# VHH binders against UPF0758 protein CT0611: the designs that were tried, part 8

Target 1, 126 residues: UPF0758 protein CT0611, of Chlorobaculum tepidum (q8kes1)
Amino acid sequence: MNLKVKGARDVFEYMKGRIPDETKEHLFVLFLSTKNQILRHETITIGTLTASLIHPREIFKAAIRESAHSIILVHNHPSGDVQPSNADKQVTSILKKAGDLLQIELLDHVIVGNNDWFSFRDHALL
Short names: E, the ipSAE of ESMFold2; O, the ipSAE of ESMFold2 at other seeds; V2, 0.75 times the mean of E and O plus 0.25 times the DockQ between their complexes.

## First folded at step 4 (VHH)

Design d1 (from c4 with T103D; framework vhh_7qbe_3; at its last look DockQ between E and O 0.83; V2 from the best seeds 0.64)
Fold by ESMFold2, look of step 4:
Structure d1 (fold): chain B 126 residues (1-126), chain A 118 residues (1-118)
Amino acid sequence: as target 1 above (126 residues)
Amino acid sequence: QLQLVESGGGLVQAGGSLRLSCTASGSSYAMGWFRQGPGKEREFVASITGSGGSTYYADSVKGRFTISRDNAKNTLYLQMNSLKSEDTAVYYCAARDYGYEEDFYDYWGKGTRVTVSS
């Protein structure tokens, strides 16, 4: 019943029509089952992303409540330029480390633009 | 099993250019270049995915190196300009299939040596 993701393209397709205000930067988390089905997604921040806005305790508290096996971060760039910023890399590193300790894997961070995406995992950043 | 063969390595003076090629025995979703300098661990250089995807470069090569591919020829390229002695390494072509079931680049070439002299 739930959408199964095979890779980053499926994450990009899932997010179509699910970003409330595309002129603003959003960070989402997707909670995944053991079969890589999206259980649900949740908005983490709205506005320019900085590491100081990230609270691993709240993200992984939600992941545990959802019985998530793994998580995926999704982030839009209103400009359409999907290259990761330094802040994007820093946030990813923080949540990767927390997920490794808790054994709830961060599978990917996907940055979505107008018609393209960037996957941290596809580019060996995860 | 996907086979990858690099070519185009050699000796070049600092400030010079080389173009590396990697021929693949078939298609793949993502391809990249990695390198290993003397006494160092293998490090990421650049990667490229197909249509709707992207490229990415390590900070140390950004603006100097350009990754590209020709899918009709199953060939990956690395254009290396403004070469520095620090770029001396064995350069490896690598590839991975689409999806989250693959944890890392699974297919690797044997490498081609690049030596940058001062």
Scores: ipSAE 0.574, ipTM 0.810, lowest interface PAE 1.1, mean pLDDT 89
Fold by ESMFold2 at other seeds, look of step 4:
Structure d1 (fold): chain B 126 residues (1-126), chain A 118 residues (1-118)
Amino acid sequence: as target 1 above (126 residues)
Amino acid sequence: QLQLVESGGGLVQAGGSLRLSCTASGSSYAMGWFRQGPGKEREFVASITGSGGSTYYADSVKGRFTISRDNAKNTLYLQMNSLKSEDTAVYYCAARDYGYEEDFYDYWGKGTRVTVSS
């Protein structure tokens, strides 16, 4: 059966070995079942993250096709510094709003570094 | 149920420093400080997670406040430097358990008052 994600540490562990080029920023989405099991993940963007690169229509079209109950965003910072940038916050806000309207909840945004992570939810940003 | 007790509040002159402490009755995954000024809504100040130590600060306190924790003592700290009159508030310690099935910060202290005078 699919892996259950209990919290941000599990997201960090899931992403180990799944980032194709760690020298570049990647944004991924995880599609989750009603039991917080990972159905699959998908790469949204590669390269410097900006809000203009985010297309909620495409993300939520995929979420609907997967019958996802909720989603989690994952983003790596090649520097290893996991503090959210302004762009990270803007992307999160856009997808949170879209998810609320469609009732496909954005549970978290997890920024992963070399040995640590930052969770928007754990820090009251979600 | 996790108990949180703040201490270290008081009266301090603008530009001064103060250190708040919050003693927890047990361990927790994430802890944070919130504050409520006179006539204002409660607002986020800073947070720190687990033994991995990721931190986050509200823009209004970044560079002036430092959050830290001592897991051996189950104690959360907030070092407040360069205090301004706008920092006058009741400061609350809060904690949450690990996981997406848990509510927001579920555990709250009763608060400690900080008054910054000119």
Scores: ipSAE 0.568, ipTM 0.806, lowest interface PAE 1.2, mean pLDDT 89
ESMFold2 (binder alone), look of step 4: mean pLDDT 83; pTM 0.853

Design d2 (from c4 with D59E; framework vhh_7qbe_3; at its last look DockQ between E and O 0.81; V2 from the best seeds 0.64)
Fold by ESMFold2, look of step 4:
Structure d2 (fold): chain B 126 residues (1-126), chain A 118 residues (1-118)
Amino acid sequence: as target 1 above (126 residues)
Amino acid sequence: QLQLVESGGGLVQAGGSLRLSCTASGSSYAMGWFRQGPGKEREFVASITGSGGSTYYAESVKGRFTISRDNAKNTLYLQMNSLKSEDTAVYYCAARDYGYEETFYDYWGKGTRVTVSS
């Protein structure tokens, strides 16, 4: 059945085996139910993340189609260094603002590496 | 009830170093340091969380401060180097439990004062 995410470790565990090519940077969105169950995930971009590649309209159109209560961003750093870049922070800020207006909360942004992760929410960035 | 006790604060010369410790009465998922300077709001300094000890630093302390924890001793550390007068503050140890139901750090120490003189 669908995984209920309690926190960022569960997001990291969910993404194991679900990143098609770990040598490339991927950005995903997870669509969540009111019970924090993952309804599905969707690949947003592949390649170096920049704010110019992010289209809030498309992400939130998908979220509305899924009847998502909230969303989580996930992306990997092929280097294994899970520290957020400036681009990561910029993308997060844009989608947070859009989600606040639509009342579809951006619950977290989780950067995943080989055996570790970084959570924006756990570090007071979100 | 998780209890946090800071130690290691004191008076130090600008350019000097000081190490803060925070002993917790039990384990926790994430821990961090916050500070409140004279006439200022409490501000984030550094945090450490997750498997493998993910860390994050406020820009004002990056490269000068190092956060670490010893999970066997339930102890959080803050190594502060190249101290400046603007680092003068009461430093608070804080902790939070795992999960998205937690919106902020729930457990706080009483603080330890750091004064940086020139």
Scores: ipSAE 0.513, ipTM 0.751, lowest interface PAE 1.2, mean pLDDT 89
Fold by ESMFold2 at other seeds, look of step 4:
Structure d2 (fold): chain B 126 residues (1-126), chain A 118 residues (1-118)
Amino acid sequence: as target 1 above (126 residues)
Amino acid sequence: QLQLVESGGGLVQAGGSLRLSCTASGSSYAMGWFRQGPGKEREFVASITGSGGSTYYAESVKGRFTISRDNAKNTLYLQMNSLKSEDTAVYYCAARDYGYEETFYDYWGKGTRVTVSS
């Protein structure tokens, strides 16, 4: 049964137990239906995030294959500090622009820590 | 439906401090401060979420401004230190409900004017 995502708290709860090695930075994408149900998620990168490691073509190829209406980015900071880095903002900007052109909206970017999260959308960054 | 009322604006000398308050008629998930300077577009200043969340600051105010909230009083604060002339603006309190069905901050106060003299 697919989980409906109402907001960033639901994304945080979904990611519990789904980060294989929390000592490493992971970036995921969630593919969403028109009803904001998580169709599936996919690991994009493991290791320190840089904008040069992000390939919009591959992310949106997968989104189109899944018939996704929208996507959410999720990643963890091993430090537990959920404040976005400059790299996080750069990656978000690139994928936001690509999604706008393809009309597959980047709905949020959620950074998850141990017991808290940061939502780009909640803080007016998306 | 949610009503937001700002207070605490005024004239202050550069380098000085000022604390803004915003009283809400009820609870909200996220609150923030925005400002509009003379001849400029409204810009983000700072935001805070009410549960399991965090704060965020625009680069221009980081380290000088502190956002906080008192959930028991439904009151949002902005402590403004080391004020500069470029901080002169009308400051707006804003709020939004939880969830992705909300497009942006939907509740806005009427603003309180801050003038920083050199």
Scores: ipSAE 0.644, ipTM 0.848, lowest interface PAE 0.9, mean pLDDT 90
ESMFold2 (binder alone), look of step 4: mean pLDDT 82; pTM 0.851

Design d3 (from c4 with G50S; framework vhh_7qbe_3; at its last look DockQ between E and O 0.65; V2 from the best seeds 0.00; counts 0 for: pae E 2.6 > 2)
Fold by ESMFold2 at other seeds, look of step 4:
Structure d3 (fold): chain B 126 residues (1-126), chain A 118 residues (1-118)
Amino acid sequence: as target 1 above (126 residues)
Amino acid sequence: QLQLVESGGGLVQAGGSLRLSCTASGSSYAMGWFRQGPGKEREFVASITSSGGSTYYADSVKGRFTISRDNAKNTLYLQMNSLKSEDTAVYYCAARDYGYEETFYDYWGKGTRVTVSS
């Protein structure tokens, strides 16, 4: 059975040991079932995040292929500072809008650092 | 159902300070402050979670406002310093349970009025 996420802490714990090179920024997407089980994750970008690197078409094509009910974004900050950047907010906005239209909800965006995380949903940014 | 009661609003001169409180009837994971100015839509002010005291502030209040909570008292605070007339609004306390389950809902207080005079 796939891991069931209850909230942002579970996302943070899932990503431990799953970031190939913690010295680089990564953006991942998690595809979730109707029971909030992680079906799989996929790397979207590696390197400094900009909104121009995000292709909603490809992300949601993958989500549809996985029969995902919802998605979660995960992004690491190599510095360990989990406060969202302007780029993080822009990426989140783009994918939220696309998800709302397709009715594949963006449940959260979780920024992970060394021993802490920031959840857009928990801070009412989603 | 979780109840939220704000207090501490009032009239204050520009440049002054005010401290808002919000008492919750039970435990909550994430809490925050929102505000609605005259003729404006409600906007986010600040939020705090229980996961190590993580906080987040709107750009318009960053450096002037401080959010904090006392989990033993189920009480949320907003220290507002260097107040400006544009901070005039009804301030709402909000709370949210941990998790992504559909049965968790946002909770809102009735608001407390803050008027900043020049």
Scores: ipSAE 0.423, ipTM 0.718, lowest interface PAE 1.8, mean pLDDT 88
Fold by ESMFold2, look of step 4:
Structure d3 (fold): chain B 126 residues (1-126), chain A 118 residues (1-118)
Amino acid sequence: as target 1 above (126 residues)
Amino acid sequence: QLQLVESGGGLVQAGGSLRLSCTASGSSYAMGWFRQGPGKEREFVASITSSGGSTYYADSVKGRFTISRDNAKNTLYLQMNSLKSEDTAVYYCAARDYGYEETFYDYWGKGTRVTVSS
């Protein structure tokens, strides 16, 4: 059974044990059903996040293949500081625009640290 | 529907201070302040989670502005110190429901004008 996410805490809990090397920055995408169930997740990048590493075409091709209704971005900060960087904000903006056009909503971007998280949606940034 | 009413705007000299308030009519929400200067796009200023446990600030206002809330009064505050002419803008209160339920959308006040004179 697929996990239903109701908010950013559920995303944080889902990612526990699913980050292969927590000393490295990872960006993931979660594909969600119409009932906000996680269909699966996919690693997009490993290493310092830059906007040039993000190609909406590949992400949304996968979202369409999964029959995703919406997506959530997740990435970890190995430092434990979950405040978003400029790169994080730019990646969010790019994928929000692409999702709006394709009507596959970017529902949230969740930055996970050791014991806490930051949600763009919970801060009215998305 | 959630209603947001800003107050506290006005004319202030550079270097001065103002305190904005936003009263919400509804349930617990994540809230924030945005602003739109003359001829500019609306920009993020600061945000705070519904519990008040986490805050986030735009780089342009860090160390000068403080966001806070009083959940008993459903009121959001923005303390603005060391004001500069570039802080002149209409300031908007915004709220977003916690969670991913589709029936909730962003809510915005009508804004309160802050003018910082040289």
Scores: ipSAE 0.181, ipTM 0.591, lowest interface PAE 2.6, mean pLDDT 86
ESMFold2 (binder alone), look of step 4: mean pLDDT 84; pTM 0.859

Design d4 (from c2 with Y107S; framework vhh_7qbe_3; at its last look DockQ between E and O 0.88; V2 from the best seeds 0.66)
Fold by ESMFold2 at other seeds, look of step 4:
Structure d4 (fold): chain B 126 residues (1-126), chain A 118 residues (1-118)
Amino acid sequence: as target 1 above (126 residues)
Amino acid sequence: QLQLVESGGGLVQAGGSLRLSCTASGSSYAMGWFRQGPGKEREFVASITGSGGSTYYADSVKGRFTISRDNAKNTLYLQMNSLKSEDTAVYYCAARDYGYEYTFYDSWGKGTRVTVSS
């Protein structure tokens, strides 16, 4: 049975032990069912996040292949500072717009640190 | 849902400081401040969650305003320093429940007016 996420804390807990090298920045996408169950996750990029590394076509092609109802972005900040950068906001905006058009909602973007997280949705950024 | 009561608004000269308070009738996951200036749409100011003190600020207030909360007293604060005339607005306290089933802040105060004069 796949894990159901109720909110950003559940996303943070899911990512524990699932980041291969926590000293590097990783961006993941989680594919969710209609019941907010995590179908699976996929690594999108490794290294400093920039908007030029994000290809909405490939992300949403994978989401369609998985029959995802919605997606969540997750990335880690090795520094432990979970405040979003301008790049984080730009990536979020691009994927939000694409998801709205395709009716595959970007439900949240969660930045994870050592013992805390930042949720775009919790702070009215989504 | 929750009852939210703001206080601390008033008239202040540009460059001055003011501290807003908001008391809630119970606990909440996330709380925030929004404001609405004359003839403008309501806009986000700052937010704070109980998940470890996660905070976020609108660019227009970053470095000048500080949001904080006292969970034992169900009280939210906004310390406003270096006030500018564009900060003139009605300031609203808002609260949001935990989870993706809740899309926007669903509990709101009646607001407290802040006027910044030159």
Scores: ipSAE 0.557, ipTM 0.793, lowest interface PAE 1.2, mean pLDDT 89
Fold by ESMFold2, look of step 4:
Structure d4 (fold): chain B 126 residues (1-126), chain A 118 residues (1-118)
Amino acid sequence: as target 1 above (126 residues)
Amino acid sequence: QLQLVESGGGLVQAGGSLRLSCTASGSSYAMGWFRQGPGKEREFVASITGSGGSTYYADSVKGRFTISRDNAKNTLYLQMNSLKSEDTAVYYCAARDYGYEYTFYDSWGKGTRVTVSS
């Protein structure tokens, strides 16, 4: 559906019930329209996140195919601790740089836990 | 347009403590502290979102500084312990509203000076 996200809280709410196995880390990308409506989301990886598992070419190929204006990264920490790891920061940096070159903005990276979240953008990391 | 007024800066010896305060003219979603040392660029120190939200700290201050807020008073705090000479800077309070329509913190105080002597 054409849900509009205003900020990270809306991303957290969107992801409720959409993580197949919350005992495992999942990384998703959300593709957004110019009006910040979610066009769709896509699972990037399942399992412990490392920068070597991220393929910017495949993510942005999908973003271009969707005619996305911007993207948001989302992943869960099964532990419930939503603080970003070094790997989370590395992944974010790589995709930020790629998005800047392609002019498809990485608006945020939202880490979701049980009932809370962490937003890279809210904390000046984006 | 939020007005932000910092207070609590001063001179302290290394190892000492200070508590900074920032009073806002209204509510805000995210608030943070930034600082600018002599001859340096302004850098992030710590941030907190509203309503019991998340916090984040720069590596250089983690474990020594604690950010908190009192939403009823629209006041942001920074408890600074185990101060080092490297913490000498002008400390700025900053805030932003909720949403991706904003790209960065857009409300800023005039700053309060902290000097740590060795």
Scores: ipSAE 0.625, ipTM 0.841, lowest interface PAE 1.2, mean pLDDT 89
ESMFold2 (binder alone), look of step 4: mean pLDDT 85; pTM 0.868

Design d5 (from c2 with Y107H; framework vhh_7qbe_3; at its last look DockQ between E and O 0.90; V2 from the best seeds 0.69)
Fold by ESMFold2, look of step 4:
Structure d5 (fold): chain B 126 residues (1-126), chain A 118 residues (1-118)
Amino acid sequence: as target 1 above (126 residues)
Amino acid sequence: QLQLVESGGGLVQAGGSLRLSCTASGSSYAMGWFRQGPGKEREFVASITGSGGSTYYADSVKGRFTISRDNAKNTLYLQMNSLKSEDTAVYYCAARDYGYEYTFYDHWGKGTRVTVSS
């Protein structure tokens, strides 16, 4: 039984208990079906997020292998401050462009903190 | 459907302040302010989500504008300080429903005019 996500709150709830070490920054990708069911998630990086550590070809190779219709990026800020950094925006832009070309949409980028989240989609950044 | 009514616009001198209000006919998940200046496209100003969410500001208004909401009154606010002539615009209140099926803010007020002079 795969969890269906309707929006960013569901992504935040899904990630509860799924971040192995909350003192470190993790970047995840969620692979979604045509019905917005989470097929699975995958850890992309651990450590400070920079655009140079992101390899679109590997992310979308995995998305194609999973037969994903769309993807969502998720990462945590150990500080609890969920405001996007410039690196977060840059990574999002790169993967949005790649997803548009491959027709595997980047639906959202959700930054999760202790009790709150930031959604790029909800704040008109996607 | 959801109705949004802005108020608080007017004529103000550069360096001054205004507070905009937007009263909604019901609750909404995310709300924001957009503006359209003379001869320009409508642009994002600031947004706020409900509990468990956050705020976000356009770079041009960070540190000068503050968005807030009072959920009990279904009212959104924009406190605008240190106003500049480039802030002259019609300011629109907007709202969007929860979920990825909604591609953009789909509920809009008619706007309130802010003119910053001198």
Scores: ipSAE 0.572, ipTM 0.808, lowest interface PAE 1.2, mean pLDDT 89
Fold by ESMFold2 at other seeds, look of step 4:
Structure d5 (fold): chain B 126 residues (1-126), chain A 118 residues (1-118)
Amino acid sequence: as target 1 above (126 residues)
Amino acid sequence: QLQLVESGGGLVQAGGSLRLSCTASGSSYAMGWFRQGPGKEREFVASITGSGGSTYYADSVKGRFTISRDNAKNTLYLQMNSLKSEDTAVYYCAARDYGYEYTFYDHWGKGTRVTVSS
């Protein structure tokens, strides 16, 4: 049963209970159908996020394999502070550009904390 | 039908402060301030979401500007401190509805002019 995502709150709710070790940073990608249903998610990195660890070809290879129409990035900040870092912004910019070229849109990047989230799209960063 | 009305703009000396207000005709999910200086493109200043209360600031205003909202009054604020000549612009209140079907902030006020004198 695939959950339909309307906006960033739904992404935050989806990730509850799905982060294996909340004391570590995880970056996930969600693959979405044409109707914004979450097909599945995949862990991209574990540990401190840097742009050098992000490989657009591997992310979009997986997106094509899933027949995804669009993707959403999600990561957690163990501190609970959901403000984006410079690394978060850099990763988002790289994947936005790649997605635009491939016509597999990066709809959002959602940073999740304990009881709140930050959405790049909600804050005009996407 | 969401209508946004800005107020609080005016002439202020460099180093001074102003507080902008924006009253909305109803509730909204996310609100923000944008500005357009003379001969420049409109640029993002700051934003705040409703539930959860997350905020974000452009680098050029971090530490000097504070965005806040009063949901009971449907009012958005921008406290602007340590103003510089570069902050001279028309400031626009904007709002965004919830959901990925909306591509950008699609409700806009008419703007309020802020002029910072040397």
Scores: ipSAE 0.673, ipTM 0.856, lowest interface PAE 1.0, mean pLDDT 90
ESMFold2 (binder alone), look of step 4: mean pLDDT 84; pTM 0.864

Design e10 (from c4 with S28P; framework vhh_7qbe_3; at its last look DockQ between E and O 0.82; V2 from the best seeds 0.69)
Fold by ESMFold2-Fast, scan of step 4:
Structure e10 (fold): chain B 126 residues (1-126), chain A 118 residues (1-118)
Amino acid sequence: as target 1 above (126 residues)
Amino acid sequence: QLQLVESGGGLVQAGGSLRLSCTASGSPYAMGWFRQGPGKEREFVASITGSGGSTYYADSVKGRFTISRDNAKNTLYLQMNSLKSEDTAVYYCAARDYGYEETFYDYWGKGTRVTVSS
């Protein structure tokens, strides 16, 4: 049952069919084992992503409860344009710093479109 | 072991153009350009993934620089237009393979020097 993700393409494939309403922006967190197996995913927000709506305490509380080794952040762009916004970069920076402090790595942030994706790690942004 | 070799650096006048090349001994998943100017830390310039599907540019070069790949030649390019004195730096090619254990620091070239004069 536990799918292993080796890189951003695997995250994109995992999220296909798992977004309840592709016309709305959703932010998800994937909780991963030491072997990068997806333990669970959780919807954090629905609607336009803003840094003020993201609470690192709650995300990492859930990660600790799940005994996650690392996390991956995923959100969709209904427009299909997977280029990151300034809000996307700000959210990523905040969560990376929190993860570094708690020793639960933010392994990647993947933005998913209809048939394309953008990985922060693939572009040296993580 | 993957080897990266940069070329195309040189002296160019402000407002001019220059094309940098980086030849890889293999076909890495992602490639990018970084630079280090005099008295500055190394900074990201641009990156490209896979078959050339995804690109990303630093704000300082957006609209002036274009990154591209020729997968048949295992070669990465950086087309630099409207060059400014602030673009003076040693330009480094970097690559990573697919996988979350990989980083851009896994494979680096030795750099090629670009000097932009007024």
Scores: ipSAE 0.684, ipTM 0.834, lowest interface PAE 1.0, mean pLDDT 88
Fold by ESMFold2 at other seeds, look of step 5:
Structure e10 (fold): chain B 126 residues (1-126), chain A 118 residues (1-118)
Amino acid sequence: as target 1 above (126 residues)
Amino acid sequence: QLQLVESGGGLVQAGGSLRLSCTASGSPYAMGWFRQGPGKEREFVASITGSGGSTYYADSVKGRFTISRDNAKNTLYLQMNSLKSEDTAVYYCAARDYGYEETFYDYWGKGTRVTVSS
């Protein structure tokens, strides 16, 4: 039985203990069912995030294989500062556009820190 | 039904300051300020979640505006400093419920007018 996410806090709680090396920046994607249950997550990149390293075809290929209804991006900042960077916003924009075309919605992008998070959806960025 | 009432708008000279307030009839998860200038589309200004949690600012106001909330008073604030003529607009308070259900910034005040004169 998979965890059902209600909102960004649940995403933050899910990621606790699931980031292999917190000193490095990781980008994950969560694949969700029609009931907002996390089917699984997948690591997309490790290291400083840049839009040039993101390949929508690979992310959505995985989403289709999982029969995902929607996806959530999750990203940690080793500094603990959860404010989105320009790269974070660029990546989000690219994947939102791709998801809109494929009708696999990007529900949120959640940046996680030590004890807090930032949700793009909560702040009208999605 | 959540109700939002803005106040604090007025006429201010460029370089001046104003503080907007928005009283809420409850304690919504996230709140924000939006604005609409004459002949322009409504645009995002700033937002804040929870008990003074994460905040976010539009680039055009970052460093000049500060959003805050007092949950004991169910009141949202926008401190606007170093005002420019481009900040002239009707400012709207808005709120959003928690979660990924089909609810986002669905609660809106009627707005308060800010006019920045040169």
Scores: ipSAE 0.653, ipTM 0.850, lowest interface PAE 1.0, mean pLDDT 90
Fold by ESMFold2, look of step 5:
Structure e10 (fold): chain B 126 residues (1-126), chain A 118 residues (1-118)
Amino acid sequence: as target 1 above (126 residues)
Amino acid sequence: QLQLVESGGGLVQAGGSLRLSCTASGSPYAMGWFRQGPGKEREFVASITGSGGSTYYADSVKGRFTISRDNAKNTLYLQMNSLKSEDTAVYYCAARDYGYEETFYDYWGKGTRVTVSS
């Protein structure tokens, strides 16, 4: 009964109603099966995103516990501007490198606004 | 098989403008422009998706280049203003289908040359 994601629009739709406080920036990770089904998601940080708040070991420890094949990062921009910041790119790079080493792919990073989204993969950033 | 044909390249003085076009034989989910300068690797320039029309630009062109698409004509555009000698390259139109089964842009045009004199 797990939702299968085919692309970034499905990630955006999944996050509807799942962001506890849309006035604050949240970073989530989605854990995916081999069939790109969402096993579950987990909140990584709340508040302004910086690379120093990211703990790859905890994210991938959780991914291993979930038997995840791959992961997707998601965060919201309360402003509605879904363009990635330099911090967003840095966090993505760190987790991409860790995932490549562990062979748990970072499949996408999706930034969600109220009615739109930005996908790192769609725009050749992943 | 999706086909992409670029046009609009040419010679231009630094500070000038050019508009590139790319006609597609279908309507792909995402399209973009890449470029390859002399002796350099191909690099990303800009991209646009069909879903909501989100765009992204490489830092080197942001504020100077504008990507757009006309879905009725299956045509992608790149308006290039304030051109610099560093923008000299072959510009390639590229496209990809929706979804995570695609690992990168899979459809490519043959390119159009842009030469900017300093």
Scores: ipSAE 0.644, ipTM 0.849, lowest interface PAE 1.0, mean pLDDT 90
ESMFold2 (binder alone), look of step 5: mean pLDDT 84; pTM 0.864

